VHH binders against q6dbn1. Designs and how they scored, part 3

Target 1, 243 residues: q6dbn1
Amino acid sequence: MRCISCREEYLPRNAGTCKECYVEAGETEEELKREIDDLKAKVAFLRLSSSLDHGTSSTSRSFTDVVLIASEDNAGSPPIPAHKSVLVSRSPVFKAMLENEMEESLSGTIKISDVSYDALRTFVYYLYTAEACLDEQMACDLLVMSEKYQVKHLKSYCERFLVTKLSPDNSLMTYAFAHQHNAKHVLDAALSQIVENMDKLTKREEYMELVEKDPRLIVEIYEAYLSKQVNTAAGGTSTSKTS
Key: E = the ipSAE of ESMFold2; O = the ipSAE of OpenDDE; V2 = 0.75 times the mean of E and O plus 0.25 times the DockQ between their complexes.

## First folded at step 1 (VHH)

Design b1 (framework vhh_ozoralizumab_d1)
Fold by ESMFold2-Fast, scan of step 1:
Structure b1 (fold): chain B 243 residues (1-243), chain A 126 residues (1-126)
Amino acid sequence: as target 1 above (243 residues)
Amino acid sequence: EVQLVESGGGLVQPGGSLRLSCAASGFTFSKYAMYWVRQAPGKGLEWVSEISSSGSYTKYPDSVKGRFTISRDNAKNTLYLQMNSLRPEDTAVYYCAASPKQILSDYEKGLGFDYRGQGTLVTVSS
């Protein structure tokens, strides 16, 4: 069977709809791509690491060929030394930047705007190790960076973390953030949390701010609530034809 | 236009000495911390030395500590690297670089490359 949305052939499933099959297939494909990227990065890092394990013990002396600078605190922040081979293997954006003989490739310096030193350092550490220690702020910062530099695994990792931190108290702001940064999984989870707690929506201190700044977000919440109310009435459930 | 021009490289025997110079123009030299970095054939960039804007603070990796001495003359807009007891492993293109940072903190030591020169080749061979 073929889904018209994706034009992909898929096998029938007992519980699946066209929409559910599309989402499930997309999630599985994304997870496998993330695993492949992670393994490629580990192999690349091991090769680089084995050639550099002789005689240098600081990051400043590890035969790096590029430095990254956080422009939010350019004067106060130390540059972050890195290897072009790691950056290009982990990010198609860095690959394009460094392979097109741009100023960054020629000067050996990459200046990154609108990022803190801590976020940039954690991001670079992730490119080398596929590991990052997250709190809520770091997860938000790294999600933004992962979208900008097309690091799909990190984006998914940050989204999963943020979903575990959802509560009625933070769901409205998390929804707004996810909408702004195209974080689909966080967006859907935050919207569900808001819809389940509609009685609290107008009591949030952020509600009036969003009504003024981005009223469409509030309209979308009410539309989702109404849709759910109609669909959960006795005998009213989601139809396959809406996919 | 910012320019950094390195000179003083050449062929030297193991155990020998060389003095590198870097002539700076197009910026306020006395306000910038200065670095020497090198790139050996087939290797990446390696930080060699750092000096504060005033010249009162210098820093070296263990690989060159006690053998290399960085200095500066702010009146002449010139940076120097005195290299003694040279080893074959010191063979590299040496670059002069500038960063607005005055000194390194207790944070991880990084390379600053707001401005970089074209380099000077040092070959240590018998």
Scores: ipSAE 0.000, ipTM 0.080, lowest interface PAE 21.8, mean pLDDT 72

Design b10 (framework vhh_8dlx_2)
Fold by ESMFold2-Fast, scan of step 1:
Structure b10 (fold): chain B 243 residues (1-243), chain A 125 residues (1-125)
Amino acid sequence: as target 1 above (243 residues)
Amino acid sequence: EVQLVESGGGVVQPGRSLRLSCAASGFTFSSYAMHWVRQAPGKGLEWIGNIYHSGSTFYNPSLKSLVTISRDDSTNTLYLQMNSLRAEDTAIYYCAKGTPQEIYKLYQEGRFDYWGKGTLVTVSS
């Protein structure tokens, strides 16, 4: 995609927003292509390794060298067996954790706080296969996990899903969530949704809590709204009958 | 005094539907999120879902598509609609008043400070 307006520089003005947008989109596209190529290579390697995980004998399953356990609140959940080599290759956080003589490396057990068994199982499955079945709740859970364990491709996947689920009714909550977890694509989409539906902002349960806990986010919403109003007014005034 | 009174429980046949109600008093109902929680015999508490004052709902993934939570702020009443009931759904069902949650944990499971005495639902064979 090309922004032709950025090539039509005649009147003195700053470098076009369209040019900056085009450059930013190009940089994001190159980063995503790099991540996709890296992920494809890792998935090919992991699928070769998964022949051991899908073994029909009990001895094949015994090649796992670590177990992951969901939160203490889910004491009835079974441990999820995994391979340290897979976790290390997919997450720099797991690499740091498991390559040191720390408790997790020595015990062979990793406890993950405040996640459901289903979310943890889906996360581990993604590390092996690069596939995950998402609904809104799962996308949020996996986004948090992908941020915590630095799994960039999964974070992007969850962000794309969450953008499709945005509505006026969830956009303020989604904006606050995205801001906390540095989910830039969700953040921008949620902010746009809020700005388009400003009449609903003060009706949200989270509005007053957000005003008290993180007023900067509310300020950012109002600033974005004002910027849109200024752009709309400028666009109108720039139109002339003779020009 | 905060009071939550569940009703609508009873014996129901497998495969059928049931709607539970919760009458709230002693607080500004329209300003709080409300939750449904259940406890099957011999098991721990299981969070079913919640509804914000805006009407936005979040459900336990294991129960999604089997339940619907709604509210009527004019009567201070919370509802739980259950469909395709199974023997595993036999439990005491509680409604609970939401607490102020940390905004940045928007899809958290149930977080509440007061709950009712519960209403028993028995799915008969």
Scores: ipSAE 0.007, ipTM 0.204, lowest interface PAE 9.2, mean pLDDT 74

Design b11 (framework vhh_ozoralizumab_d1; at its last look DockQ between E and O 0.01; V2 from the best seeds 0.00; counts 0 for: pae E 11.9 > 2, unsure alone 64.8 < 65, placed apart)
Fold by ESMFold2-Fast, scan of step 1:
Structure b11 (fold): chain B 243 residues (1-243), chain A 126 residues (1-126)
Amino acid sequence: as target 1 above (243 residues)
Amino acid sequence: EVQLVESGGGLVQPGGSLRLSCAASGFTFSSYAMYWVRQAPGKGLEWVSEISGSGGSTKYPDSVKGRFTISRDNAKNTLYLQMNSLRPEDTAVYYCARSPSKLFEQYVKEGYMDVRGQGTLVTVSS
């Protein structure tokens, strides 16, 4: 990483601290406005869907009545204790599961497949706090979980994070991931990045995997590129239409 | 930038023990399953052990089961391989490897292991 502050210092910073220098150098009024909007959305999420905000007794806040288990860990990760009231208020999927006398409601245990203990723990923490520490891997796991359990605020949070991590090197796979999980904001941003770097598309090792396993995505990329070329030619300086 | 740096190899006599370490950086270590793989002189890569992101699940092939123990310290972003009762046939360069990214997972072959480091040499000789 190239960091303005680090390149002027005697001792270079770690890769993580280069991001901090970038944030300091790049902090703008536009970014602060987006942060205010995000904080307002967090407040709305916690206020509008939280059954724990008003009139809940101290005993019901203290005692858990359900446990969640990550089934990916066969040697037995510890169960994650939670409150049915919190899960129900944050997720219509948990609401349906826990209020309709399904096995999960009767047993007090919810088994979640194809998720690590750490991802599940972070997901549950988000349901309580509207906060999560993200990297690209965690953002992907939580986006999948937010789609499955219909936690719209978390999905938006993960999408915004993934957009900040887009590069020519990851945009093709980010596009494919976003398409599969109905992540429209990531999908649009990734497609734009790919179309701006079309000369690199066929040189990606991932390109042939997508051609074989999901060729419709490749067709959509070429269609978007052609649409951009047509729009550019119609309003622009293209010499291809000289007749 | 994802980095994996192996260390702890060396010369050991048959029946001896070694502990290998792998320092991971550039990703959320606890979110990835990790592997140890080895390459003996003139042979291909051989899977040696697997550990889940939480450390709750481990797997071993029969060739090392009962002799080797994989573990991790997620607070230190470090993977370990404790090797006991070492045999001459354990002589190899040992690599740590990461599971595929969630962005890429569905498009790679089952059992894909992301090997990035230089490895650490283990020589078992009398």
Scores: ipSAE 0.245, ipTM 0.538, lowest interface PAE 3.1, mean pLDDT 79
Fold by OpenDDE, look of step 2:
Structure b11 (fold): chain B 243 residues (1-243), chain A 126 residues (1-126)
Amino acid sequence: as target 1 above (243 residues)
Amino acid sequence: EVQLVESGGGLVQPGGSLRLSCAASGFTFSSYAMYWVRQAPGKGLEWVSEISGSGGSTKYPDSVKGRFTISRDNAKNTLYLQMNSLRPEDTAVYYCARSPSKLFEQYVKEGYMDVRGQGTLVTVSS
C-alpha cells in the first residue's frame, strides 16, 4: 500500500499511513497541544494580573494614575481607577486624549458621557482582560463605547454576540441600531433576516416607526429585497433552458 | 510637512480686541475641521473654537461664546480668531489645531489633536 502522506510503499499492516508518518503526525499533534496549553496559560496569567488591579484590594489603587467617571445625570457614580498605559495601548482615542495635555489628562480624570457605571466598569475590565459578560443591552452599550473609543476587538466581539441574538422579532430595531453605530456585520445580518421575513415585518409597529423616523433605512431594505428577488428570478430561468 | 503657524498675539487692555491668524501648509486645508485651543499659565489646554472644513459650521464653549468668532479662508489656507471684549482670564497661549479626521471631530473637545502650531501669546492686562 502507498502511504497517503509520503506516498511511499509500506507493508499493509497499517491502513492509510506508514508507521513513520503516523509517528510524525503524533509528535506534531503533541507539540500543538503543548503550544495550545502554553497559550492558555499565558492568557490566564495575563487575566489574573489584570483582575488584581480591579479587585477591591487597597494595593491595586496605589499604581493607578487615572480615573474614569461615568457622567450620567447621576452626579454620584464612583470613579473607576485605571492605568494610562493600559488605556493608551488599547484605544487610539485614549492615546490621543492623554498625550495632548488637556485638563483631563493633567487632572487624571476622564469623564465619560452617556454611559452607565456598569457599562463603563465592564468596558474598563475588558481593556484589561479581553473578557466581558454580555447580555443584549450590555453588548449594545459596549458596542457604542468601542466605536467611540476605537476599540476594534471589543466592537467585533459585541457584533458577533448581537448577531447570535438576531431574530425576526428584533431584526428591524437591530438594523436601525447597527446603522446608527456603524456595526457592519450586525447590519448585514439584520438586513438578511429582514429580507427573509419581509412579509411579516412590514406589518409590525417597528416598521411603521422606521418609515416615520428614518425612511432611508426602508429604502435600503427594499433595495436589498428587490436585489434578492431579481437574483432568484435569474437563477430560475437558467435551469429551465437545459431541460 | 504639515505645518500650522499662529500669529497676531500680543498685549491688550481689558475690553480690547485681537485677531489671531493661523497659516496652514502641507495638507488640503478645506478638507479638515480646524479649531483653536488655549493654555493659560499653570492650566491645561482648553478648547476655544471649532469650524468645519467648509466654514459653514462653528462651535464655541460658553466661556467665549458671543465674544470670539472663528473663521477661515480656504483660498489662503488661513484660519482666524477674532477676539472681542477680552478679559484677564483670556490670557493664554493660543494654538491653532487640526482635526485628524471627521470621525474624531467630536473628540476635539475632549483633547484629541494630531497637529497644532507653536502658539501665540495673548496677554490681557490692565
Scores: ipSAE 0.005, ipTM 0.239, lowest interface PAE 10.7, mean pLDDT 82
Fold by ESMFold2, look of step 2:
Structure b11 (fold): chain B 243 residues (1-243), chain A 126 residues (1-126)
Amino acid sequence: as target 1 above (243 residues)
Amino acid sequence: EVQLVESGGGLVQPGGSLRLSCAASGFTFSSYAMYWVRQAPGKGLEWVSEISGSGGSTKYPDSVKGRFTISRDNAKNTLYLQMNSLRPEDTAVYYCARSPSKLFEQYVKEGYMDVRGQGTLVTVSS
């Protein structure tokens, strides 16, 4: 067997790597685990008290200076207290809003339309912790918010989640969404799924709706499909490629 | 295979109550907003209620507001509709339906259902 890392011949041991490369990979893995543990400890040390911590007593005051309100849930949702310093540190949009004496800076209230209370709460929690519990809809809601408030770290996080949930069944929907929000990593992954399942997907109702609503996307799908067919034909051997 | 199965329909008198259930399988239930829609005899589909994936946001049209309550149990993959103060006008086949995700929201009509169940009949009459 040839080792995939150093190209030396060896007897198979542990998935096509030789003893020397396997030991080196193990040492690198252990060093990365130590770095992860060190980073976790630094994060734990640097965390601030969260205004979303419902168990906080009055003796550990949060000193919040702004509230966010989800206008979609205006009838019954509580305000979400936050710190201006956290918002401006995480978002150039909040920085411009709160430092330029806009209405929100003066009133201490930020009303956010087109978002549920649960999505807004999760968004604020992410600004404090860099963590969020995602499902597919929450990932979409937070991706849209991350674009609006220019929180690039959150956009990347949501994109990775959406790629892990990608399947042929949701590939058309994912492609259209990624196209609208310039989510390149999700876009490329969805397009690959569509091209791989073209015959099945072109028979679905959502395909017909997409043809009517935005035929530009259909053109792009077919261009990718045709490009793959050309590359497959061009990559054949001289002896057995005739289809 | 994605499935939605409704149950709990039947005959009730005006002013009565029913609770509909919808068992979901074959997908991550908590990731999707869910709907109840109904179809009265000779009419098209009418939106009855919507609930977010987490269950934190609910919406109703004026025709049922204050009488119907949508809820979900994400641990049991089950959607519910509590219907109170039923009127003869509420007679219809009731369907649970899955919303398209925000992934495709712009490219479908409001209230578009990418999956729906077979329905359960509710009859309000004396």
Scores: ipSAE 0.000, ipTM 0.278, lowest interface PAE 11.9, mean pLDDT 79
ESMFold2 (binder alone), look of step 2: mean pLDDT 79; pTM 0.799

Design b12 (framework vhh_lunsekimig_d3)
Fold by ESMFold2-Fast, scan of step 1:
Structure b12 (fold): chain B 243 residues (1-243), chain A 124 residues (1-124)
Amino acid sequence: as target 1 above (243 residues)
Amino acid sequence: EVQLVESGGGVVQPGGSLRLSCAASGFTFSKYALYWYRQAAGIERELIASIYSGGSTNYVDSVKGRFTISRDNSENTMYLQMNSLRAEDTGLYYCAAPTWQKLYDSFKAEYDYWGQGTLVTVSS
């Protein structure tokens, strides 16, 4: 029998597809889901633009029906107008918020805490276009927002960006940030960077601050380091036995 | 302030060519989609071509294969190359920034940014 995907021969117990093609099909499915989400964002944008361009006589067409406000002490921060349909299609949190008789749905106003106007504007832009320009600060801000509003692909994009910016100089603070915001890819990469540079850990200015404010993070770093040392010792013992 | 300025219109014979330009300012050009609209005498404005930030393009059926939209992000300029022009192509050509662009600039979605238009006349 041949696999329907790669046409490689496989055992009858794996009927329909081989195990390797099944795994590859799963990876391809995840990539296609990302592509579909990106295309949905672009289609939503095109539908919005075409709908608004058609003509003012269309009673089925929607103008902006919600505003987003960055919660700053400065009342001068401008509101960001948006469409409920776009927010709902891009975020399950906005969907839950806006598809019920919730206060945000009734008032037409969404106040977002602890974000700058620039971060909120960039986040909304991403919801419409699936594009965002990142620097380290914006990647951190958008990662927090993507976790809060469950925008999976933006979170993944921000994590990949932050991993490329990891260095011995920023890895301790990046680890603390990732731990606080459940950024697992950044967390693992930062921890690996720290463990590879353990001799520098106690020399970091941030070390004593973290010992005071969040000692569990430091304990977890030492535990990871010890685990690595135990695995190294086991390897040494194995080579001794084969002598 | 978002500004769109069209140029390149003129009088041309049937079968001739023109290249229109749209110079954009007041926004991050590379991040935004831009559109060409056409308005003939006695007819409402119609979308004839669009180009998205990723480079994807769309055309209305009447111009497919004859018109090519392009962008130069380094010059903040969008172009419309018009070939095999017909009498029916006569009209005012407008560069437009879509309503969604104003969402990010805190403007009302119901008001699009339009250029002043450039006149294309295809003489018989």
Scores: ipSAE 0.000, ipTM 0.093, lowest interface PAE 19.7, mean pLDDT 72

Design b2 (framework vhh_lunsekimig_d3)
Fold by ESMFold2-Fast, scan of step 1:
Structure b2 (fold): chain B 243 residues (1-243), chain A 126 residues (1-126)
Amino acid sequence: as target 1 above (243 residues)
Amino acid sequence: EVQLVESGGGVVQPGGSLRLSCAASGFTFSKYALYWYRQAAGIERELIASIYSGGSTNYVDSVKGRFTISRDNSENTMYLQMNSLRAEDTGLYYCAAGSPRELIKAYEDALRYDYWGQGTLVTVSS
């Protein structure tokens, strides 16, 4: 076997790294651990929440100048206090909204449609701390919000989480969701899973609904499947040699 | 083999408390979003509370601050703690479990639930 690091040969019984590269990799690992610890300390220092308070503290709630309201909760949910300076720094959409004398800037109130109180609270907490506890529903809700408010890091974080939850059972609706919200990483992963399980496509209860509402998505799936079959067939002829 | 069984319903006076339980079997409970629905006579079934696989919760406005949804993945059981009960809270309470696909809201009318319970009756007597 060759060392996976330096490509030097070694006995197959050894783990995939030779002794010399193992020692060097260990030194690099310790160096990277120190860099990670330094970056963690810098992130903690830059956070707008104290190490003793997580999102509901006086540090994140002192001198707020705007409130956000979740409209999905029938307008009875508590307003979420925030700082305009944080919102404009994290989102170019909030920046445009609040700096260009729009109604939200004048009233001090931002109403966000089609979002639950819990999702909005978690989204705002992320803008202050870059942390969010995700499950599949929260990841979907936050992905939608991250697209709408152009918070690219949160969108990527939610996409990575959703890819880990893909199954043949949820891939069709995940594909439709990702297409609707321009989630390219999830879209590609969901399409790949659908194509690998094409015999199950027409058996999904959601299939007929998508045929009626957005037949283009179904056509794209069939086109991707056919393209894969054609490329596989073409690959088989690539072994021909000219005499 | 897959089933949801509600319990804990009963008759209670206004201002009283009840704790509903939903025991699940036959599926991987920890991966599912879980819901409590309420249906009163002559009124369509409404979503009261939801709890997602990660523990996030949501409530309809009429029960916020009074009801608390929780789950115990080790016991495959979901709970609804109901405090400060009102006459309007009277109805059949159903639990439901949604597959991972139900968490993907591509279309509003596409939400489906994989599993439903039989319901437990809550009566708040005046």
Scores: ipSAE 0.000, ipTM 0.131, lowest interface PAE 15.9, mean pLDDT 75

Design b3 (framework vhh_8pnl_2)
Fold by ESMFold2-Fast, scan of step 1:
Structure b3 (fold): chain B 243 residues (1-243), chain A 125 residues (1-125)
Amino acid sequence: as target 1 above (243 residues)
Amino acid sequence: QGQLVESGGGLVQPGGSLRLSCADAGFTFSYYAMAWYRQAPGKERELVARIYSGGSTNYADFVKGRFTISRDNAKSTLYLQMNSLKPEDTAMYYCAATPEKWLQAYKDFGEYDYWGQGTRVTVSA
């Protein structure tokens, strides 16, 4: 917002305008609020499901009682040592696996298919610390793992990251990926970007591959586009939503 | 969670036919890539045929023209029609499923997250 006294104080030739300073402060405030919300979510994740509230060290790697093996990297990658108590407290899937005297519980070895050593290491680190360094590849890998092992906070974190990386060039592939992994937030964002750039859809190298692998997704895209066009042409507020 | 259950294996003479089925009750079948793998005694597990969620198929060279993979998403069932069976086809046949990972540049789409217990196929005179 502008005001007369601030505008006079912040002459355009000198140090910007009152509005520019106000906007910059507001953007910083929104970034900080988002960071606070993320930290609150991380704290809740660690507190609500942690046996560490019983006085054990959250960063301890000593006295490990299980190892995880990345099957696609098996030839060259070392096993990742972990604690059953941490895995059980963070993932209901690991809880079921390790508490029911399954093969993994008896052998002390968990084999995880179709994951790189780096992705598995980062996933395990997240279970201990609620921290992960993401690039687009890692975010996709961890999103798949978070769905498989039911780590909801990590899935949400990866979705938020992937939304920031959306472009006209990757939105079709991102949409297909999100649809396969029930990533609703990414799916809605990717679909919106595809609909805004419909002239580019059939020019994507992935278009024919998607038509072959899952034509349903292409139909959903065209339906969303038509819905938006009808609502926009009618002069009403867009009611388009992802299927 | 889901579990894959294979059926249809058995003993058959060379030149005979078998149809294998793989049923799933626990996950979103229609969005998964499905495959048949086999493992002969003393051999490593090998891919026989793959079918994507959209219906496209890929076959190992040693079964092209003899085997046909198909899926019925409404019944959450995968099939493998095996014709002109040879003694070399004797193996345990496994059903496998994975969310499609073709978006990831550094991952092999051939890796599978879910496996059945297998069904035995014996081709003998």
Scores: ipSAE 0.000, ipTM 0.118, lowest interface PAE 15.7, mean pLDDT 74

Design b4 (framework vhh_h_nbbcii10_fgla)
Fold by ESMFold2-Fast, scan of step 1:
Structure b4 (fold): chain B 243 residues (1-243), chain A 130 residues (1-130)
Amino acid sequence: as target 1 above (243 residues)
Amino acid sequence: QVQLVESGGGLVQPGGSLRLSCAASGFTFSYKGSYALGWFRQAPGQGLEAVAAISSSGGYTYYADSVKGRFTISRDNSKNTLYLQMNSLRAEDTAVYYCAAKSPAQLWKDYEQSLPYDYWGQGTLVTVSS
C-alpha cells in the first residue's frame, strides 16, 4: 500500500501512513510543543515582572510591541496586541515581515485582510498556546491563515478536523476549497467522498456554479470516477453496476 | 487550598551556594494546563524584581541579567516542586525570595489587561554576608 502523505509503498499492515511519515509527524508535534512551551515561559516572565512595576496603564503596552488588525470588507475590529518575538518564532512569514524593516516592523501594526476578528484572535492564541477550538468555519479560516503564514502544524490540525466533517452534502464545496488552498489531505478525502456518491454530483446546487467557474475540477472528478470503475472491475470486486 | 511554600533560605557567606525549593499544593505542574513558574526577590528598601522563569516542560529557562550564569531554575513535575540553585552568591543577592505561579492565560484577555498573579509563596530570606 501507499502512504497517504508521501505516497511511498510500504507493508500492508501499516494503516494509511508509512512509518516514516508517522514518526516525522510525531517529532514535529513534539518540536512545536517545546517551542510553544519556550514562548509561554518568555511571555509569562515578562508579564509577571511587568505587573509588579509601577504604571499599570502603560505596562501592557510596553510588553506588547505589535498590534494585529483584522481588516475584512469593513473596518473597526479591535486591535490584537502581541509580541514580535512570538510571531517571529512561530511563523517564517512573520519573521521575514518583521526582521526586514518592512512598514509593519516600523509602524508596529500588521493588517490582515479577509479574516474575521474571531479567526485572527484564535490564530494568535494558537501561536502562543498550540490550542484552538474548531468548528467547520474556524477550521477553514485557520487553514487559510496557516498556509499564508506557514504554520505547518495548524494546517495539519485543521485538515484533520475538516476530514472528520466530510459528508456527501458538503464534499463538492470542500473539494473546491481544498483545491484552491493546496490542502492535499482534505482534497483526497473529499474527492473519494464525491466519487463514492457520483449519483448526487449533478443534484448539488454548487455543481453548475463550479462547471461555469472552474470546469477542470469537474473533469478531474469524472476522471477519478472512471479510474475507480476500472480498478474495481480489474480487482474483481462487485460494484453497484454488477447484476 | 492552593499554596506555594518556599524553603532553603538562610545565612551564607559571599561566594557560597544555596538551593531554594518551592512546594506546590492544591494544583499540579502538568504539561497541559501547567502554570508559568518563576522566582522573584525583594531586597531591603528595594522593589520586587524578577529573577528567573521556567517553561512547563522544564526545557527552557529565562534569567535576569544580574543572575545569568550563577543561578539555575529547575522544576520536578513529579514532586510538584520548583527549585532555584544559587551559586557564587554576592551581597547584592540578599533579599526575600518568592516563588510565583500563574495559570495558563487566555491570551486575548491578557492583551488588554494587566494580569493578576494567581499564587505567591510567603517568601524565604536569603542573607549573604560574612
Scores: ipSAE 0.000, ipTM 0.242, lowest interface PAE 15.3, mean pLDDT 73

Design b5 (framework vhh_8dlx_2)
Fold by ESMFold2-Fast, scan of step 1:
Structure b5 (fold): chain B 243 residues (1-243), chain A 126 residues (1-126)
Amino acid sequence: as target 1 above (243 residues)
Amino acid sequence: EVQLVESGGGVVQPGRSLRLSCAASGFTFSSYGMHWVRQAPGKGLEWIGNIYSSGSTFYNPSLKSLVTISRDDSTNTLYLQMNSLRAEDTAIYYCARGNPKALMEAYKRFGAFDIWGKGTLVTVSS
């Protein structure tokens, strides 16, 4: 959640535990538990797998049983060889696709639309290694793929990265992106950044673009700003007696 | 197959105007936002502007008042009108289909554009 009061400077120490902060701490704990489980599954799988010879070696591809093809590139990008067992263990969407006699399971080919070759290659690499080198572009591409294929840890990883790159200059666009892709953590952080800089909102070039594409998101920003003002005023020192 | 084909490039004298066209095929053109992007020699990609399916346009501020983007949905054609051309406008100009899911990437990031044309060269020289 957006615990604005606990994120503000000089919050009184004896205010007690905010419910929103408690919930957020619980969400962080759940994310860490998911990451630990993910890493444990990866380690267990790799210990049982004798097919991988060297890191970055093509020998790991010698026993592949499926190929993935990026459709965006149109340049005849090479197929990306992979193992069905890895895809199934890492993604419930790939599991459903490959275990339920879908065309992809029968043909050994998975066509992935609306992704670049580089993004697909990095996504597959993440499924094998639980590692990905991110810039803002790659983090956005992988966040979209992680939602589509339900790779929750990768989605959380990309969200954390995007939060570190938030600025007044990109927060409105990031907010819109996060809203479209159900990236709750990025959405909350971006919204907080926008609310902190409301005087800049209408000066942003993308403001009119967002008004045109999805005016409800702009309304939600103003509602959040008004809510913050009301909560700040209601919780203010003028109302509470202090000895 | 889905294609975008740019045309109208060539050698043009400084101070003149030029209109580029982009012919779209293989998809419902009227349903997509479209972009113009350029790459000058030795420089990275530069976003010029876009036009939504509604007809609303948005431009790179450094190029505002120098360019106009329009579309003709009846002929599946996108246009870029350029006025007062300068030597620094020499570039390969690309037509690109907007990725409706990549709003964060509207400004010159890979993956913001679903499909690209092959480009058309514009050389501003006397």
Scores: ipSAE 0.012, ipTM 0.276, lowest interface PAE 8.6, mean pLDDT 75

